VHH binders against F-box/kelch-repeat protein At1g67480. Designs and how they scored, part 44

Target 1, 376 residues: F-box/kelch-repeat protein At1g67480, of Arabidopsis thaliana (Mouse-ear cress) (q9cag8)
Amino acid sequence: MQAFALSGKKRIVNHGMCFSKGNLDLGSRLSENFMDDPLIPGLPDDVAKQCLALVPRARFPSMGSVCKKWRFVVQSKEFITVRRLAGMLEEWLYVLTMNAGGKDNRWEVMDCLGQKLSSLPPMPGPAKTGFKVVVVDGKLLVIAGCCMINGSLVASADVYQYDTCLNSWSRLADLEVARYDFACAEVNGHVYVVGGHGVDGESLSSAEVYDPETCTWTFIESLRRPRWGCFASAFNGKLYVMGGRSNFTIGNSKLLDVYNTQCGSWHGSKNGLTMVTAHVEVGKKLFCIDWKNHRKMSVFNAEDETWEVVALPLSGSSRAGFQFGKLSGKLLLFSSQEETGQCTLLYDPDASPGTQWKTSEIKLSGSCVCSVTITA
Key: E = the ipSAE of ESMFold2; O = the ipSAE of OpenDDE; V2 = 0.75 times the mean of E and O plus 0.25 times the DockQ between their complexes.

## First folded at step 25 (VHH; framework vhh_6fv0_2)

Design a2x (from j2 with S31N; at its last look DockQ between E and O 0.06; V2 from the best seeds 0.00; counts 0 for: pae E 11.2 > 2, placed apart)
Fold by ESMFold2, look of step 25:
Structure a2x (fold): chain B 376 residues (1-376), chain A 120 residues (1-120)
Amino acid sequence: as target 1 above (376 residues)
Amino acid sequence: QVQLQESGGGLVQPGGSLRLSCAASGFTFSNYAMSWVRQAPEKGLEWVSTISYSGSSTDYKDSVKGRFTVSRDNAKNTLYLQMNSLKPEDAAQYYCAVGEDEFYGSFDSRGQGTQVTVSS
């Protein structure tokens, strides 16, 4: 069936990666013939991909600059799958820090041992606050937020993606509604944003979902009431929205709104947490720090939707801010630097009682704004 | 532009009472939950109480429950905090804030505050 195979040449598009129409159009014109060339001369492409999958993750940007075919391969979902099957996945911690003296922020990157690797290229666009970050398909998304323009707060709908394999930023489709201080999480390869404040500072009940395959945001069912300063976590194909406030009642801050992505509907209960300053998901559990009491974590078990409490090994301090990171199934607790202050702590939820907390050697160049862990 | 003006602070004896007021302007007061927060010397900002936009729901820090009562008058754009059975640990600068923030009250959406001093 040689004649059929020869007639079967087709243009390859990078699956699961969203390109702007302009970029895709240019790539199509320039790349039509490059997909016919072998990835590595003398090797079948499937063998070549196995060879490339053995390359340390730090070298991926160099691989993507070799030619357009290599660039498309390293951007692909297939490449991550090949690396997973080869046992070559590497877990890196990405922390956005704000320098105390400079009022500037930057992404720091470190490996699973805490050794610093590099910083990301500067994010495109103006500096923003109230944005959210999420990881989908091994890529870091920075979503929306607001910025100060001429002394007024302006909500953004911009979405930027950092591709760790290419060490580059690109712009994705805008949200339908500009928002900041909203809830955001990934569920089964889709990104959800819920609530927040809009362009005129109005509190939002609207929610949207991003499908990386179609590169579009679409509305989903709205919350019954507006919610802002909230957060979201994903468990078992469901989006759990907690915390924050509503214009309407204080009771909304204890409301747990749960979106079932399979049936497309919300249901609520009063099994939420009122005021949360930091949260992180590890396994089937959600760890939260309450604004009212910084001496404990409230821990939500997604399997049975129950809460438990874990004492922090700290003196209580309403002045200190905390943020979480995660690495290798363990939690990192970053605190604000203080005179004679607190070190970064490590919590292993699977360790024996009395040995779950340790100090961490990880040191940040400034205060942690947020963190994500990306495996590639 | 949100403007908030706190008043009603002063010096009281332990077990005494004060009523704080917060005059609000520059926004539609009746659409927003309001909070009281306080700051004692050498301490960070501490949440005290929140009241829903309609006044139908309230919440309090555990240490003030049963002693403090938050209320609002939407016709007068005014938020109140009735503080009874005051203790030395209640001494602080008190601020009102629009809604709430996950970590802090809104620093840009609060007034200069009003001082509450408990003598001993």
Scores: ipSAE 0.000, ipTM 0.213, lowest interface PAE 11.2, mean pLDDT 79
Fold by OpenDDE, look of step 25:
Structure a2x (fold): chain B 376 residues (1-376), chain A 120 residues (1-120)
Amino acid sequence: as target 1 above (376 residues)
Amino acid sequence: QVQLQESGGGLVQPGGSLRLSCAASGFTFSNYAMSWVRQAPEKGLEWVSTISYSGSSTDYKDSVKGRFTVSRDNAKNTLYLQMNSLKPEDAAQYYCAVGEDEFYGSFDSRGQGTQVTVSS
């Protein structure tokens, strides 16, 4: 009668590391005291701001190092507005690249001529997948995602911000719900996050919006059904959610969910795309790579909700992945696989039919994970 | 060609029950989500319920939750709607529809419908 000692599997209560809310009060209440000092001695502050706005973008970090008031001005939304009015806005391309080993991710920066600039400082936090990137008020946000911890996929609620003017990373408020493989877009200065997978891999229908002014995430109306692997785009104050999967359909969903930011409600249509592997907004058009039978680019016009098809000038394996970029109103096509070489293609939507595609001189140091274009 | 044929409608008293059936043909039934929609007189088309292709997931209009049950038999290419505790407000032409319900009234295909009348 051998008493099989049932070894009590001690439930390792993962003591959630209470990451102390280090109130990185990123709203540094800049002590009211430095605001009383003139930005430039002998000049009104409005004139001083105009003077600073004439400085090349590459020198913004140096300006931010002069004093607290200069740092405050250079990182402000107002400063971008002043530069816009002065005709001094510069468009830069930011590309997250991955090396062949998949372990070394880095942000590369290029100017409007495709010249490589100085690299970004290392992004805070663990290496993640299933995250989204978005630009708001001249800042890059890296939102949520997941990582492997002890053989389990763990969803994140972490949000990191890169200030392109100060060349620095900071942590924003966490999402209300940790998630990966969700849709994300900026609409009228707010960041929307929709769907994805949650902490236990569950499909999410919840949606959140970030307000940069209040530095807070809030829930909005949920999707009618949970949805993951989807992407979002913004047109005319509306959020469009396309692609991805649900528990109700085999394969990818053709459902188009549209959120009206004014009335705070969702509506849907079947005018969505399936099998979208990459997307980018250029002007008022959404460009999507459709990876069905032939390599095609589908172009969505949000004004009339119509689709156009453009052939991709690609040869080779049907398994080759691509990512988009944009620069100076042109579309960039990056290879996500090493086998296809590092040749970047450029699509000019304003070029004559048959001449829209050309080779770009832009060369990445690795495979493109994602890209954003930031104007400041 | 996609064919959907509804049956099981009829006259029932308030609080009564009906079971609707939909026979599907002309497509691979087991690969598609199926929906029930209804249209009452002088009202628009209203979504009632959806069931996933495998039957593992179901969704219902709030007004019918707890009273209606959608199910399917993929081997028989048949969709079902068990309706319990019927109310006068449930009286409508009920349609079987194929595809992800656009919660907003558009489906790839629907049947001719079956009439449900709820009267004392």
Scores: ipSAE 0.047, ipTM 0.550, lowest interface PAE 3.3, mean pLDDT 84
ESMFold2 (binder alone), look of step 25: mean pLDDT 80; pTM 0.813

Design a3x (from j2 with Y32W; at its last look DockQ between E and O 0.44; V2 from the best seeds 0.00; counts 0 for: pae O 6.9 > 2)
Fold by OpenDDE, look of step 25:
Structure a3x (fold): chain B 376 residues (1-376), chain A 120 residues (1-120)
Amino acid sequence: as target 1 above (376 residues)
Amino acid sequence: QVQLQESGGGLVQPGGSLRLSCAASGFTFSSWAMSWVRQAPEKGLEWVSTISYSGSSTDYKDSVKGRFTVSRDNAKNTLYLQMNSLKPEDAAQYYCAVGEDEFYGSFDSRGQGTQVTVSS
């Protein structure tokens, strides 16, 4: 009668701290009643919106503090449209900078003249790496990433939004799958997230799309192979995924994965770049810096799917890291390394041959981690 | 220079087994995913299997799933393909390949191949 000692594997019920969903449902329960009040007493609301649209962008936070209806209007996509029609749109550059010690990251904001504006409030959540930033409807999204917790790399599904009009951060819906070092781009008002590393460091082939109207992430067709360290760009309603690696690829992938947002399918081509360290879209062109050659920029033309090479007016070591920005249809080249003491360079794609590069007066307080340009 | 040398091919009856080997040199073998591809007479090159650089992940053509097993020994710079339950339609020149994604038919390098014949 051999007593089978049922070794009760104590399921350590990780008491997941139910972070109480603080009902930051502040957006939906705007009581229907305040919408019936005139935006400006004595004016039709359409005229009132036009009046508000004439206010300088730097004053939007103050406008949002006037009343609930003003706050609603100023943060709306419609308000950006009204400002566009009024010719009042202002383009601002947002740059995440890192200090020499690598311990202090902060967002710097500059106007179209390169003048420093007020700093952003602290970004919510832990300090992360491997996250992506994207702009949608005049808002900055900081998506996912990873952080070190107790010596382990932990992937995040957290998504934070910064409203540039209200100067405030909010949390959006989490990704379906936590990830870092993935590709991300906005296409036709939707945010696409593709590949990366998951919670166990596994390579992901999954892709998700965020709809700002429904505030939901949904899966789309997965990549054929898992892919990490890739980047995405959007042209003509298509999502282009380039660079990166896979367990099933040899080295860095030269494959270009293209997602057609209309048909919901992937197709591949061999016209990708392998080791892109920085990229930016300016107009219908994608500008890329290759890790192998920091003295040249590769330029993708989405119209004919061709590549051209543009020399960088840089002297010195090819090991210098760079990041891109864009402002007023021009490309900005930032140093990602402190040691370079290099001035910000400006590339004007519309300038005459040989005159495209200029020195910019834009000075960052640290190395550029990433940048976005937001028009409002 | 990348060198890939296949071996282990031969004549086998239907239902039989073969083990292919590929000796790799001229590159850091352990850093690269490896693939097997095959070409039958009057057919194009087709992908058969891929194994990740560490050997932790494998993928197979649907027609060979459950019958073929890809493996590697990174210490020996050798790729293997165990082929069981061989069918006449498996008869082909088998190549070891290194390069880009096999699904796009792009390989940086492949060996000279080894012939697999399946006949009663």
Scores: ipSAE 0.018, ipTM 0.416, lowest interface PAE 6.9, mean pLDDT 84
Fold by ESMFold2, look of step 25:
Structure a3x (fold): chain B 376 residues (1-376), chain A 120 residues (1-120)
Amino acid sequence: as target 1 above (376 residues)
Amino acid sequence: QVQLQESGGGLVQPGGSLRLSCAASGFTFSSWAMSWVRQAPEKGLEWVSTISYSGSSTDYKDSVKGRFTVSRDNAKNTLYLQMNSLKPEDAAQYYCAVGEDEFYGSFDSRGQGTQVTVSS
């Protein structure tokens, strides 16, 4: 693979919407030479992209440093498609861990074999709780939350994005409403946030959607009732919000709010869950750990909206809490408290009965706060 | 088991007032939102009002806003509905119900009801 370095000149991109960034259009002139420059000298651009698609994902930051054209290609949706067709997609697990005492957190990254990769740069801003993470367009977003300032709990509207090609965090548009302990999920390339607590700790019914193409948050129809401590999952163009509480009832709140993104409206039912401590989506199923019973998973099938139960393979009267990870269509259970190590469990929902559970050799350097899986 | 007993209905002239009560037992009343619902002849149940477990938040059907006031006394396990400026269309059998409105489906528990009749 050969790259032609720019000999001291700046490339001016002569192309439509894919280069409409502020630094690309600050009175600059688009150069015909740049649009005609080959990605790799001596190769048609289609062939060059196929060659670049063979480079291991760990080298993406280096590739993005070659020139603006390489950076654009590596960040493009077409590139992930080319890598998929070439059989080169790599799935990495990103886990936010926290040291004892809750003073320090960092993103640990590992491949599908559990091998630790380079850690991410530290998240911007002060330590927060009650934030949510989501993946959209292969980028990790960390949304809102709250922190303690001068004895007061202050909700945030900040949104940060980690970009694999730049290996850096950047700030996106703020939410319209600062919130924490809200529901969050991606549906068809858009990010939804629902409910939570606002700046004065008030329960929220408001909901917002982020469109990555316009880089803006827009209100959608509010929930029928305020809801917090809830979570969201997306299936078949719908946003399912469940768990948590309302300011109306302390009692059992198995309420399910479902937003249909096509028609823009909510409908409700009693087919939800009480508060949960962990959840993860695998395929068309949602796996949840109940707040009071950590010895089982409740599993929601989005196609028929039914629930089933899967017992966890715990010995005796174990009192371990869990957090989920996801890797290769299987789920990982990380223990929140540890005795002699190290009991990360792996569950394959597609395996035959009697073979679904295994132990995993994945080890974290601290307590799991949350995790995401990004394929590139 | 949940037990709800409504009272305070009766005959009233248009523009008049009534105060309904609902005595609750068999559950922790102060932990649940409570609702008033009504059923007119040949109609299904219609949500009227909901009050939060503490009484700090209330919600009303648009047609009764400003005329009806829901309240509760958690020490007495009692739910109230003050109905002012009554109209003929308010005539119905009124029920108290535990913790829901129509958005999430049927009301799980309700009493036997109390009749409100307007006019003549």
Scores: ipSAE 0.138, ipTM 0.591, lowest interface PAE 3.6, mean pLDDT 82
ESMFold2 (binder alone), look of step 25: mean pLDDT 81; pTM 0.820

Design a4x (from j2 with D108E; at its last look DockQ between E and O 0.42; V2 from the best seeds 0.00; counts 0 for: pae E 4.0 > 2)
Fold by OpenDDE, look of step 25:
Structure a4x (fold): chain B 376 residues (1-376), chain A 120 residues (1-120)
Amino acid sequence: as target 1 above (376 residues)
Amino acid sequence: QVQLQESGGGLVQPGGSLRLSCAASGFTFSSYAMSWVRQAPEKGLEWVSTISYSGSSTDYKDSVKGRFTVSRDNAKNTLYLQMNSLKPEDAAQYYCAVGEDEFYGSFESRGQGTQVTVSS
């Protein structure tokens, strides 16, 4: 009578910390009733919106504090449209900087003149790497990434939004798949996330799109091969994915994956860059820095899918890392390494040949991790 | 210089099995995905299988799925293709290749190949 010792596999019920869905439903339960009140007493709401649109961008947080209706208006996409029509749009540069010790990351904000503005409130969540930033409808999104937890790299699905008008952070819907080192871009008001590494470090081929109107992520057609370390750009309603690696590639991929948002399909070409360390879209051009050559930037023209090379006016080591910014239709070149007491450079794509590069007065407090430009 | 040397080809009857080997040198073998391609008489080069650098991922042409198995020994710098249930349509010159493009249409380097013949 051999007693079969049923080894009770203790199911470690990972008590998933039910982070209580805190009442961030504050957006939807705006009682319909405040919308019936005039925005400004004695004025039609359309006229009142025009009046509010004339207020300097730096005062938007104060306007949002006046009442619920003002807050609703100031954060709305419509308000940006009203400001556009009024000629009151202000372009601000947001730069995530890292100090020399690599321990202190902070967002710096500059106006169109390069004047430093007030700092952002602390970004929610843990410090992450491998995340992406994107702008949609005047909002800054910080998407996914990874962090070290107990010696293991943990992928995140968390998405945070910063409202530049209200100077506040909120959490959006999580990605369907947690990931880091993925490609991300905004296309026609939607945010696309492509590839990267998943929760187990696996290479991902999956792609997702976020709709700000429905506040939902949905899967789109996957890439043919998993791809990580890639970047994305958007031109003419198409999503371009370049660079990175795959489990099935030798070295870095030269594949250009193009997603047509109208037909919902991928097509590929061999016209991609392999080792892009920095990129920025300015107008109809994509500016890229290749890891192999920090003395030149590659410029992609999306109209004809051609590349040109532009020399960088840089001296010294080719190992210096750079990041891009953009302001007022100009390209900004930041150093990503502390050692380069290098001035910020400005490239004007519309300037005469030989005069495109200038020194910028913009000074960062640390190395540039990433940057976005937000118009409101 | 990248060197790839295939072996293990031969004559086999339909339903038979062969194991191909590819000895790799001149590059860090363990860092790259490897592929098998084949060329039948009067046909173009055809992709057969790819294995990731670690061997954790594999991919196959649909016509060989369930019959062929790609594997690798990174310590020996060797790629393998186990071919079971061989069909006449599998008869081809088989090449080991490195540097696959994402369309399976071109490779950076390939070996001289090994001939596989399937006949009754």
Scores: ipSAE 0.039, ipTM 0.458, lowest interface PAE 3.3, mean pLDDT 84
Fold by ESMFold2, look of step 25:
Structure a4x (fold): chain B 376 residues (1-376), chain A 120 residues (1-120)
Amino acid sequence: as target 1 above (376 residues)
Amino acid sequence: QVQLQESGGGLVQPGGSLRLSCAASGFTFSSYAMSWVRQAPEKGLEWVSTISYSGSSTDYKDSVKGRFTVSRDNAKNTLYLQMNSLKPEDAAQYYCAVGEDEFYGSFESRGQGTQVTVSS
């Protein structure tokens, strides 16, 4: 690492693996010399980055193919900052859908206008359920889950990353504990996983954090009680874990576990929800749909830890399965029921009461399994 | 309305044993975790033990671990605490309560309690 540190900064990572570069030997010096070349001959690198920041996001894979230095720059956090300052950030919606036949899952990608873009390459590994998806550093992570092997559910520890700049999947370090139906969220550039079911279906209290700089998972303080079928949301440096069940109570307790990432400790209360079938964070609020009542959303305000209710614009007594997306500070509501219409609803929390709901032109080619939004 | 009634307290010598019972009514007992808490003179409430809704999992304060055993009979809506190797420090009013433990806040409901005294 001393020799590597002298030839370049550790925060500047080639090939996306920090620990591979953390060895104290000299490493491959041929792999390190590309950082000495100018990004564009005749231009200071700061000016060259501003020029590259004007290129549409759809061209990022081509830019990454020019040379190692261009690939490094396009993948960097600094590049996103330069694009933000230039007003060039583009927000894309990624939706994992399942066909009407229930045979195939695929990632659909669309821009902020709802125009469809190229599909992602197939995810590596076997088809899994109970996995979680999160965005960190502009990359899509697919974490763990379970699959059926010889008639039994088997928990996975695998972690895969989709890099939008390379249009490719790669494998990250495994979790310390295989798990499914766990809570997962990003807090200040780190990824947290909490609880779930482990090998042989055991209920878990363990929790882990991923640091992209070191490329490792590390245990943090365990939950007070095992928890599964839960979810997590992040607000103000804290991880809020709610929903699902504790090992001690069948869905009748509103347990809320809050992890403060600055001090590394959990705090508990009864200010959560029992069972939630869909959730999304928009702004400083968390929107949830209860499994028993599909006519409303419960909305959590993290600043004062209060709940409010927003009615869904449903006609009659009909109900449907719902999933959330988000786009441009607004909530998308995807319905899986074909006979209710394949319409996507849009909720604007900042609009006047009575005008907050509209129909959206966004149309999925299948049922929504999950979605993320990535800005680059 | 939740109703809890503790019984089985009394006077015991150091090293002796007692078995506490808690009769529950007014709620679906088999759906809730149950706890034992205690209060010594001039002290606040102290959590002692918790048992899961099915009885499959238990947890104990470190000072009583290995000496106390919590159990339940969901068919009879009854919670139990077997207290062995009693010490003078265990003397207190004992209450059963609905809930997991105080980590998530104050217990929602508890009984009127039963007194355990250990000879000085």
Scores: ipSAE 0.136, ipTM 0.585, lowest interface PAE 4.0, mean pLDDT 82
ESMFold2 (binder alone), look of step 25: mean pLDDT 80; pTM 0.815

